# Ledger of designs, part 1: VH-VL binders against Netrin-A (NetA)

Every score and structure here is a prediction.

Target 1, 267 residues: Netrin-A (NetA), of Drosophila melanogaster (Fruit fly) (q24567r46to312)
Amino acid sequence: EPRACIPDFVNAAYDAPVVASSTCGSSGAQRYCEYQDHERSCHTCDMTDPLRSFPARSLTDLNNSNNVTCWRSEPVTGSGDNVTLTLSLGKKFELTYVILQLCPHAPRPDSMVIYKSTDHGLSWQPFQFFSSQCRRLFGRPARQSTGRHNEHEARCSDVTRPLVSRIAFSTLEGRPSSRDLDSSPVLQDWVTATDIRVVFHRLQRPDPQALLSLEAGGATDLASGKYSVPLANGPAGNNIEANLGGDVATSGSGLHYAISDFSVGGR
Below, numbering starts at 1 at the first letter of every chain, in headers, positions and changes, except where a header shows other numbers; antibody chains aren't numbered by Kabat.
F is the ipSAE of ESMFold2-Fast. E and O are both the ipSAE of ESMFold2, at different seeds. Each is the mean of both directions, binder to target and target to binder. V2 is 0.75 times the mean of E and O plus 0.25 times the DockQ between their complexes.
[cut] marks letters that were taken out.
The coordinates of atoms that the task and the answers printed are left out; those that the model quotes come from them. Centres of patches stay.

## First folded at step 5 (VH-VL; framework fv_iluzanebart)

Design j1 (from j0 with heavy chain R99L)
Fold by ESMFold2-Fast, scan of step 5:
Structure j1 (fold): chain C 267 residues (1-267), chain A 121 residues (1-121), chain B 107 residues (1-107)
Amino acid sequence: as target 1 above (267 residues)
Amino acid sequence: EVQLVQSGAEVKKPGESLKISCKGSGYSFTSYWIGWVRQMPGKGLEWMGIIYPGDSDTRYSPSFQGQVTISADKSISTAYLQWSSLKASDTAMYFCARLDYGDYGYYMDVWGQGTLVTVSS
Amino acid sequence: EIVMTQSPATLSVSPGERATLSCRASQSVSSDLAWFQQKPGQAPRLLIYGASTRATGIPARFSGSGSGTEFTLTISSLQPEDFAVYYCQQYNNWPYTFGQGTKVDIK
């Protein structure tokens, strides 16, 4: 009986180049804020200061619990501001997972999409959607059964659990041909990639108690389902504007995307 | 400094084979797409195809699929464009170019000087 | 295949005048558009990428604008050294495609 030697999966993203479309402090000092235990804490980022810089190269280095490094986007200035991370694997890999570890105490993404490329970035196809509003934002059902006829299609996963500390995608989960991958050209094509692109579409709204810690005085537009609250430590006129359904539009609030690790299982 | 240096001019007869080269230096050769562009005498620019030297992934423009072979030797940082049997209609200037990536996707940032290929009897 | 159409085919302007070159895509290419300058006997030179970002070393008189299907390259105060053919190129979808070129002649 011949025994096939199959390479083990490794973190294919380790030391791989990552390009971010937005990095906090790249255009001068900026303010970002975190929410923890119903409290808001704001800090300064500045790419010219090594102690206040949060570059994308931190995403594919070793993740150490005693020395967590984060990438941070520039603060979101309005609704619908997209931020992207593009990771180049250098060659074709058979992928088993894509994981983004959220930066501690950072605002959490509400909606995002993972795209893959099999041609070094010339074309992109959806790999996995994540959203609290799958149908509204992406036109995808929140729950979709996977059979042989659609096992090569991207699904949308609900972001409904409050304790999520990472965004995880298992490429073969629930796909019928997964145990006979070598005999499925469709599924082999599905799991192969040279590059991964993450597109962040919206942030989750801040914790209500943390919002209540801001300067007194707020407005709620019942017709639009939005509210605004003045920033406690911001200049006059700066407010947090939020959709009661989860969307947040900001003007100097410091809400941003932040990731501590970007890992990809491949062989 | 990033540089692409192409092989010298060629004069060939119809039916002959030819392989021209494009050597990269000053950057990680295996990390960037290399494109090939044809310019016929007095005409504009035409995409022929591209290659990723790191894994030899090659893409051809539909008009050139089957007419030429694009390859690369990463050990000497060199890309190649090859014809098995030249035609008079292959008379043209051939450019190689590196495709850079960043905020705006893949675009040609560095070009070779060009290789003039003349095919006549 | 995305077809790129440039106009005019030839543009004659006096030194110091403004030159405006147009490029139209048969379908949206977002901002994935580059402009190249080619002088006789030379390789093309990147001027603009991302529709509006000037490449390193390119004089400020060159500017690009547009998105989707309509794009413009503007050369303010044309200099004698700007005599050349200009090409637009989309890199939004493979196969990548060039416009046919606009020849800029100085009167």
Scores: ipSAE 0.005, ipTM 0.480, lowest interface PAE 12.1, mean pLDDT 81

Design j27 (from i7 with light chain V29I G50D)
Fold by ESMFold2-Fast, scan of step 5:
Structure j27 (fold): chain C 267 residues (1-267), chain A 121 residues (1-121), chain B 107 residues (1-107)
Amino acid sequence: as target 1 above (267 residues)
Amino acid sequence: EVQLVQSGAEVKKPGESLKISCKGSGYSFTSYWIGWVRQMPGKGLEWMGIIYPGDSDTRYSPSFQGQVTISADKSISTAYLQWSSLKASDTAMYFCARRDYGDYGYYMDVWGQGTLVTVSS
Amino acid sequence: EIVMTQSPATLSVSPGERATLSCRASQSISSDLAWFQQKPGQAPRLLIYDASTRATGIPARFSGSGSGTEFTLTISSLQPEDFAVYYCQQYNNWPLTFGQGTKVDIK
């Protein structure tokens, strides 16, 4: 007839199970913070309270702009701990894109990797790297070009634009055999997956002005854990003194990973 | 309740064929890998292979490729381990186990009770 | 193939004492490591997964730690029912592999 019968690409992640290695409030009530326009806003998460819960299952639900739902990781305290999201597609798909929509005002990932599995999670291979330090963290050049000899290799993308609201990866973009996919076993294997795993390695540091910091010309007494700032409305511009309690500013950062949507184009 | 129930003990002679079973219940059978583990008398645990019942994707450990056949019947939620010709060295306890996509990773969370296979003349 | 090596092969301890068991991977497995307990005539029982997360129903005296290639299972204040063989298992890559086991025996 006029047209060949072929499956259309769909969001293969819709209503698919997602497992997170860390979810805010799963270990009891926790404090998380959002950073917007040099301001810090902190809130409580608690998985026993539906109004304060941010579960991973919200990542593959209906994407509704009038009612944004978010998954949030537990606040990060160690630089060596990774957070993972694993999405099971249930069967083999040819994938065309993987997209993570960031939660509004949430801290942005600095370094992360997307892995794929073709064997229902038995083995994983890198699919795409994202980092401000591609060579240092992953041993890969930033903005790598692909030829026929390496079109089955993961690339690393710079996270240099501060105003993007999503992390997006197009599986075939820039690969020489992409328009002849049916004749390329290498690219057919490259785009085929049963599962996708996202590994978050690092968060971007918030704007310094949004953090607790000393005013220019202020003084800190490190032995006593105190600091002084100039008084704008004080008598004759005298300094005030405050006790910052050592690590209080660091422990109150509330930095965490937060994603509102996890979508995968496939057929 | 999620459980795996294995078939009963078998006593066989060398050269005979055998098929043992592992029946899953209390979960979506077609959505989880089921693996087979051998434990020879007084020895440790050895992976033999695994099967994903949803699409019958089957993987064997290098030491067991061609030695056994793993299969599954999703209509009755049952996985199988089969030998065409048993040897005395096949005498062992055989366990089945489910690989979960649990909260923090992919690990074997539910195990069958084991099937003792004795091969002697 | 990722090789898992456990040490010691046998650990002799008295009831109430602390037992520390080691597991080493031939290459980095991140935190994709599980610990199993096996008593004679029984199926293995999952104790710990993701290197440090205790499985449901497992007593607090069992704890796991480590990442990459070096892992430890600790049993504080051993109880009589804890004398068993313990296995580590990696699930970072296929083929899945077990350590050879550590037998925790009464001193």
Scores: ipSAE 0.055, ipTM 0.586, lowest interface PAE 6.0, mean pLDDT 80

Design j28 (from j0 with light chain S30G G50Y)
Fold by ESMFold2-Fast, scan of step 5:
Structure j28 (fold): chain C 267 residues (1-267), chain A 121 residues (1-121), chain B 107 residues (1-107)
Amino acid sequence: as target 1 above (267 residues)
Amino acid sequence: EVQLVQSGAEVKKPGESLKISCKGSGYSFTSYWIGWVRQMPGKGLEWMGIIYPGDSDTRYSPSFQGQVTISADKSISTAYLQWSSLKASDTAMYFCARRDYGDYGYYMDVWGQGTLVTVSS
Amino acid sequence: EIVMTQSPATLSVSPGERATLSCRASQSVGSDLAWFQQKPGQAPRLLIYYASTRATGIPARFSGSGSGTEFTLTISSLQPEDFAVYYCQQYNNWPYTFGQGTKVDIK
């Protein structure tokens, strides 16, 4: 008598190819900064130097507490394009979660969207939105009532509530037919994907005190309300720049997207 | 070297069946979409359809749905375009193309040399 | 279905001159736009992808620009081998669609 075996969910993203639209140090040595406890720490990234490279392949490798590997985007500018990560699963999977683990002390995303593809990247559909401004940026309510009529729709999660080290999306949570998935073609289609794409739209603002820290040799322009401090031990000509009122020039701030792990539960 | 090599020119009569081929080499055949493009004499390019050989997922352009069949044989790294009954209006050059990926998404990077199909009575 | 419209249909230029070719999409395709060159009797050759990224081996005189619905291909100093038909193609949504082509002809 044959027995039916139902495969368990695994990390479908492990060792899967990931393509990033932006990687720190790909256009020459660049400066990135981390923020912790009102302090700012800046470092150099350079894709030609293995010790200073933060490639997208690090997102789907083995992540452990003793040797955390990170992908880092190029420093964000106010007029720059969105930053995108595309993960190819290689075949159709039934997905139960998508998780992005943030790099320690890195700037946190404020607004982002997870898209899915069921056709190996030919077309993309929204899977989940995250934002502190769901309605303004994505035209979606911050809290959405889910019934059988709309359980296959992407929702928007408010990122202002929890202070977490990760961005987690559970594909079936709060969907009425989730307990009877095998009898719901609608939800089976909803959770099925061959590829996942993450689009980062904006970063959370770092603590103002860390941004306004002045080092010896700083310059202040009172007419423009700005100041500038030379970067010690950094690339020649790089300075931190900020407004006296607490605002900063994004390219001078070292703000960037940084993720240590990209995990997808599937079978 | 990544290459797509297509079968030779065909001369057929209306109502006959035909199957032309596109053989991939120098890459993992099952990991990339292969598409078919028609170019009628003196006209531009138009997408017919595309296949992912790894799972045989096949998509057709609306104008070609039901007019042709696209298939692939993984064991010999070959994609096919097939007609059950040719019409004079099927006279055209047929190209296959591979969809690659890079830092900024997906695009058609490698093309076959083309197969000229002539349908006349 | 996204409709791609190219202009002009024919562009007559002399060697050494700049050629500017336009491509318009009926709806936004972001930067998912490619440019191809086709010479008589040959398969199309990829020139530009992601609106502005030059493909491997393509001379620096070819450049692409634009996003959304309006795109341009520029050939800064036209060489004799550049007389060909040029096609734009969107790959933002299936079905993928080509423009009708712009023929670059000698003046």
Scores: ipSAE 0.178, ipTM 0.638, lowest interface PAE 4.7, mean pLDDT 81

Design k1 (from i2 with light chain N32Y)
Fold by ESMFold2-Fast, scan of step 5:
Structure k1 (fold): chain C 267 residues (1-267), chain A 122 residues (1-122), chain B 107 residues (1-107)
Amino acid sequence: as target 1 above (267 residues)
Amino acid sequence: EVQLVQSGAEVKKPGESLKISCKGSGYSFTSYWIGWVRQMPGKGLEWMGIIYPGDSDTRYSPSFQGQVTISADKSISTAYLQWSSLKASDTAMYFCARLDYGSGSYYPFDYWGQGTLVTVSS
Amino acid sequence: EIVMTQSPATLSVSPGERATLSCRASQSVSSYLAWFQQKPGQAPRLLIYGASTRATGIPARFSGSGSGTEFTLTISSLQPEDFAVYYCQQYNNWPYTFGQGTKVDIK
C-alpha cells in the first residue's frame, strides 16, 4: 500500500524549557539599544518588572505574529562574552530543522554555533556553524560539499547581507542519505537529539553612523577601521577607542543578542 | 522542597543479591539525572554511574561497568542500584545525588541522599 | 578518564586562619569543577560549582578560582564548623571524577 506512513514533524520545542546564560535586567536595571537604519534607540530592561522583562521562557510559547515577544541578553562588552540558549526537549527526537526568529531591530549575530546533545546535556557536539568568517573563526569552509563519508559532520553557513529575519538550519539538507533516512544509521544518529544549545559568539557591527550616535563628538578613522569618542568633558578629554569594522561592543553601545522565537522540527 | 531519601542499612553475605533505592520528591523526577557514588570505609568518593529516569538512559563509570545495575521506576520516582552477587569489597556507604545539567544549568549534584551503608561479611 | 589530584592530603590550621586547598586535573576541564565538603557520617555538600560560583547558602568565606587544570579553594577565616574533608570533582567529561580529598583539621 503506501510506501511508508511517517508522522509529520511538529514543533518539538513548543512549551519546552529554555535556559539563557544571560538575560537583560537579571542583575538590576540595564540599558539595551535597538538599531534601525541610521538611528539608535535605547530602553531599560529589568527582570523584576514584568513590563520590562525579556525572559527566555517566552521563546518556546505560541508564536503570535500580532504580539512579538523577545528574549534579550545582557549588553555585551566584547568578543569574549559568549551567550548561550539551551533548549531541553525532554526525550530523544529526530530533528528536521532548528529556527531562531530574530527580534525586530535588534543587533544581528555575526557568529554562532548550534550544538546538540543526545544524552540530556552530558555531552555536546557541533550541529551547525554560522559566521561571516567561517574559515578564520571555526576552521571550516563557507561552502562545504558533503559526501557519504562525512554526511554526519557539521557545516558552516555564511552569514550574508542583506540581513534576514531568521537563522534557519535544515538538518538533512545536502546530505546524500537524506531521502533514505530509515536505512542510514549514521544520519539517524546525526539528527537525533535530546537538547539543543545555541552559542552566540559575535554580533554584526551596526551601521557606523548609528554606532557613532553613542557619543557626540566622536572621530572615525576609516583607514584603520577604528573610531574614537570623548570619554569625559574637560580641557583635554580622554577617548574611548573601538574597532569600527570588527568587535564594536562598548559599555555604552547597548549591543545584545535578542531572539523572538526558538523552534525545532522533530518527531 | 527537594529531597532524596535512600533505603536503610543492609548487612549481607558474599554471593547474595541486593537492591537499594533512592526516592526523589519535590521536583520533576524524570527531568534530572540521578547518580550513584560509592565511598569505601575511610576512603574517598567514586562515581559509579548515572541514569536519566525519563528515558532510562544509563551511563556507568568504566570500573563499575558490569559489576552493578542502575535502574529507575518513574511511576514512583525511585532510582535503584543492584548487585547480582555481592563481594566483601562492596562494603561501603552508597550515596545518590541529583544532577541538573540537562536543563542548561551548571548546578550539578545539588541534592544528595543521606546514604545507605552496605556491609558484606561472612 | 581524568585524574584529579588534591594537595595537601592534610592541612592543619587554627580557627580564624586562611586555608588554601589545591586541585589539579590530568587534562583540561575548562571551568567544570566543583568543590564539596564532607563531615563524618554525612553526605557531601556542594560548596562551589563552575570553579568559582558559590552554591546557594554557602558562606562568603568560601571562594574558588582557577580554570583548565589548576584550581584552588580558599577559606578566608576558618570557623570551627569548617573542619572537614574537601573534595574537588570535574564534570567536564564522563566519567566524572573526584580528587582523593584534603582533610582540614585543627593545628
Scores: ipSAE 0.166, ipTM 0.615, lowest interface PAE 4.8, mean pLDDT 81

Design k10 (from i2 with heavy chain Y107W)
Fold by ESMFold2-Fast, scan of step 5:
Structure k10 (fold): chain C 267 residues (1-267), chain A 122 residues (1-122), chain B 107 residues (1-107)
Amino acid sequence: as target 1 above (267 residues)
Amino acid sequence: EVQLVQSGAEVKKPGESLKISCKGSGYSFTSYWIGWVRQMPGKGLEWMGIIYPGDSDTRYSPSFQGQVTISADKSISTAYLQWSSLKASDTAMYFCARLDYGSGSYWPFDYWGQGTLVTVSS
Amino acid sequence: EIVMTQSPATLSVSPGERATLSCRASQSVSSNLAWFQQKPGQAPRLLIYGASTRATGIPARFSGSGSGTEFTLTISSLQPEDFAVYYCQQYNNWPYTFGQGTKVDIK
């Protein structure tokens, strides 16, 4: 009597290679800052020092709740800096979720995109958008509804909730043919991937009180909707600049992207 | 160190079969695309095709579809380029190359084999 | 397929002078363009990727610029070891395609 054995979903990202376009301390010693309870604390990263290194390879190893490890990007040097994480699954998987655990007390992403590849990185397709400005930045509605005509298309989700500890994407959520996946070539193709690429576009504004803890001499330009404060530990001329409406950019160090875990459910 | 080592030069007659090799070392062989590039005497470079050894996903340039077979053996970290029947026009230097990662995305082939010279007599 | 056209076919420059090599794509390849150097009897060597990013170990005298369909490789002060053929390659679409090459001779 033959039995049908369907593979269990696993963390397809476990021990998978991850390449980051930017890692804190790769260009020599750099400064990064954490924000907690209206306070700012800054530290040095240096990839030549194992005690001050935050490599991407730690993103797909075993989670340890007692000893959280993070990957950190280099500090954002301008509003146009994109940072990318590329995860290679090694073979085709049917994916059920993509989850990024945010590094504790690190600045949070405002805008990012998850891309997928079905050809081992030769071509990339949008899988999911996240932004506080879905229409302005990505041309997509924030409250998107999915019907059969668009169930194979990427949606855009809001990430502005202040208590979010992770960025989570469920590949089949809200898609009409999800219960009949085996009978839907369109959705089977949609969930199939060999690689996942995460592109970080913008950081969220740090809590105003944490910014006020910086050295006196900050400037606010009400007409431009921006404010700028000097970095206490930065090189001469370094400042934190932020739009009063939520956009943040630095002229050197402090604000960065940081993730503690990158997991992908698949079979 | 990442290294690609190709098989030695070949001298063949038209109609003969040939299989040349490219052995990778110093990296995870199954995690990177490997490609084959032809350079005819005095001519430029032409992509023939690429293979992902982890699942044998193979892509050919249109001009080379059906003319050659690209394969890989994961157990010995070796990629192959094969002809069933050589022609004088197959006389060329053949390079293998590994796709590398840059800026979080795949970038052009950075690691190249030394080349295999194939000469097919008229 | 995307056709890559390089100019000039041959460039003769004196040591220490600036060399400028051009590469045109038949359709937009964004910034997914690389430059390779090939010396006689050797495999190609990656110089530039992403149109403007210098590969590891490549001297600062090599720089790339451009996006879309028009690209330039500049060698600010040509050295004797820079005698070679230079190829541009797009990797925006499969099949990847090379230009025909620019031969750089040092006078």
Scores: ipSAE 0.075, ipTM 0.609, lowest interface PAE 5.7, mean pLDDT 81

Design k11 (from k0 with heavy chain D100E)
Fold by ESMFold2-Fast, scan of step 5:
Structure k11 (fold): chain C 267 residues (1-267), chain A 122 residues (1-122), chain B 107 residues (1-107)
Amino acid sequence: as target 1 above (267 residues)
Amino acid sequence: EVQLVQSGAEVKKPGESLKISCKGSGYSFTSYWIGWVRQMPGKGLEWMGIIYPGDSDTRYSPSFQGQVTISADKSISTAYLQWSSLKASDTAMYFCARLEYGSGSYYPFDYWGQGTLVTVSS
Amino acid sequence: EIVMTQSPATLSVSPGERATLSCRASQSVSSDLAWFQQKPGQAPRLLIYGASTRATGIPARFSGSGSGTEFTLTISSLQPEDFAVYYCQQYNNWPYTFGQGTKVDIK
């Protein structure tokens, strides 16, 4: 019995163009901050300086674990604008996964959406939602079961707060016809894409102690106060709140989106 | 740097065939949609169709489906608009335009060709 | 297909005055609306996209507003070079469709 020759899945994003709506240092030198071990470390980004540039083109180059490169957005100011990454595959692929590897020590996304296009960017449809507040922000349950009647619908995945290193989406997971994809036109259409767009809506709340400016130098009484840090255009609001002594307002947090690798499994 | 250069004016008789061109330069030709817009004398603009040269995905406006053929030649970065049999009602200025989508928002039709005047008369 | 209707058909304005042009869609186009300027014998020039974002190189006197079905293009202080025909265009759904145009004439 002859068998059809099925192409192997590859990283379809390798060497593919990625365009970011925002890149740190594109509007002149800017300050961004990293958070590790309850401490905040801030640095300068400048797109005119190769030693301080963090371009989106590094997201789809060869992933080298010995030398991690990152794309960084401009620092978030609590404005109404989302940050996006658009990846063009150049041709139609049958996709099996989308993975974003988070930049070490960078703030973590709280809410984001992956969209796909089958027409080279003319139209976009939701592919997967991620949020700590799936129902509140996107009107979707955190755990959605799909039947044969709705296996082509985007779901929402809960985002956990412990040190997360990647955001992963498996296109066929939990879909009834996944084991017989060749006989499901609906599911074949679902996994087919020419482009992927990631829209970042909101950042996770960093450790409150790390958000205190070491440069400010003042001691605070944690029992009596709170502080607020702007978030990137969250639907429920644009601030986070934490208890600090004296209700100290922390500004210049250097909060930004940062990704080290963007991979897409396809054939 | 980015340019779209269209072929010269044409004078044809009804029933004749015609193929006009739009040559892109200064960008990756296969990575952008390119489209055709008709403007009849003294009238407004109307989309005829678009093509993605990278895979030849072609879309027509309903009014132009079957009336014209849109194609592209990647090797010379050129898009084409073709009629098998011209009518007097095809007399118009024809523009080509490039479509770009932006990272956070769609950025449409940022570059246009200079136009090709087609006159069809007996 | 989505029908775009512009008003007025012709607007007569003196240099230095404000011009306001309207565009209505037959169904919601969200913010996927562009404004173009066309002078006689020339190709259209993109002014505004996303209903309110100015294209590169477009003077600040041009501003766009609206969402859904009702859109406005405002030219705050008309210059001699601004006398032209203006078209709105939706790009929310294919086929993309233009309005019939508003001619801005010198008074």
Scores: ipSAE 0.357, ipTM 0.701, lowest interface PAE 3.6, mean pLDDT 81

Design k12 (from i2 with heavy chain P108A Y111I)
Fold by ESMFold2-Fast, scan of step 5:
Structure k12 (fold): chain C 267 residues (1-267), chain A 122 residues (1-122), chain B 107 residues (1-107)
Amino acid sequence: as target 1 above (267 residues)
Amino acid sequence: EVQLVQSGAEVKKPGESLKISCKGSGYSFTSYWIGWVRQMPGKGLEWMGIIYPGDSDTRYSPSFQGQVTISADKSISTAYLQWSSLKASDTAMYFCARLDYGSGSYYAFDIWGQGTLVTVSS
Amino acid sequence: EIVMTQSPATLSVSPGERATLSCRASQSVSSNLAWFQQKPGQAPRLLIYGASTRATGIPARFSGSGSGTEFTLTISSLQPEDFAVYYCQQYNNWPYTFGQGTKVDIK
């Protein structure tokens, strides 16, 4: 058919509103920790202090590598607490990618899910799963291949490599009809979204020497798909206390979710 | 300061048309769902429908589909609820409310208008 | 549509006492349950969302619990200003639905 006037793909997340379910220092000063080269460095976050605030609004602004800004969640407590980032695009976009840049030296997420909405947040469907335990946590194969029969289904990516600096999802990668998207109503529906939601389910265990020593229940806990890492601060830190003793365990590990950039390619 | 301000009370006769309004201020009007709720005298609350002003995506409760029209005007940050022909049974207090993502994990109608009393005399 | 049933219809509690209000859904609504307070002549006020999360500015005496089909709103030490009708509301499925309300009379 005649050449249509088609908009270029842009970062659809640029200047878009992002709401975090948890932000470090929102209810008073809190302690968070960074881990680098077997070293642990802990700091204070406080949303009433601009020098110690790490708000979600910085995730979709213009960043440069010289002045990286991060959003940080509150330090995790208990087991199974999820942290969510919701990005509203404002209208329907055809999406090509979703990328989260991890905050330098922050704890890495182990398991997370990207959801999409086509109705401005009224309903959500899985878009992409990420986990070191895809089968155990999400009931998904770790290395799922797509054919024509399942090219509109969410896959799960294994996050085994510890030095990941970003979490990236290409919406059409590996899907057979991607080269002929105009002829695939199924894939057109798949890539269409008004909102993106990221749900963080659990953090990676810090290096044993960088550590708040994590002893947990061992291989049995991991095999059952349950969090083997005692989640941070307060009474939950008693497992760490058994190994390291004293102040570190009672104060909590400072483990938290942190990302520096949230970008979405769309048109 | 986020608020929703509704139009004043109305007294109408059966068969007349009516359009009441809900004006949003202090937030991005086009980025939040607005819902309409009916409360009949001495009764509880019931959802009528919701609209996303950014693209006019509108959803009605089954009981109100075809009985009312929900619309919005982005240029003046105002949502509307309209009847083509009022009935005595439409006598009620009508509230508008904004759906917020709250903490991001859950949704809630957190900001409400003061209500518009519609009386249809018979 | 999901039917929300509240009990009791009316609850009489003296100031300083604990009040517990129940809300039951005809099918699972997960944790997508909100509680509202409505005083005579006023618009509803959001108290709790996500079954257990207090809305901004809501006093700590209000707490919510439950998931699936059974939910509870607790007011730990009832104050005179808490005389009101309380509604639960599910937002798991469209159409969203309210319970019929529980009237809290302090007496």
Scores: ipSAE 0.052, ipTM 0.592, lowest interface PAE 6.1, mean pLDDT 81

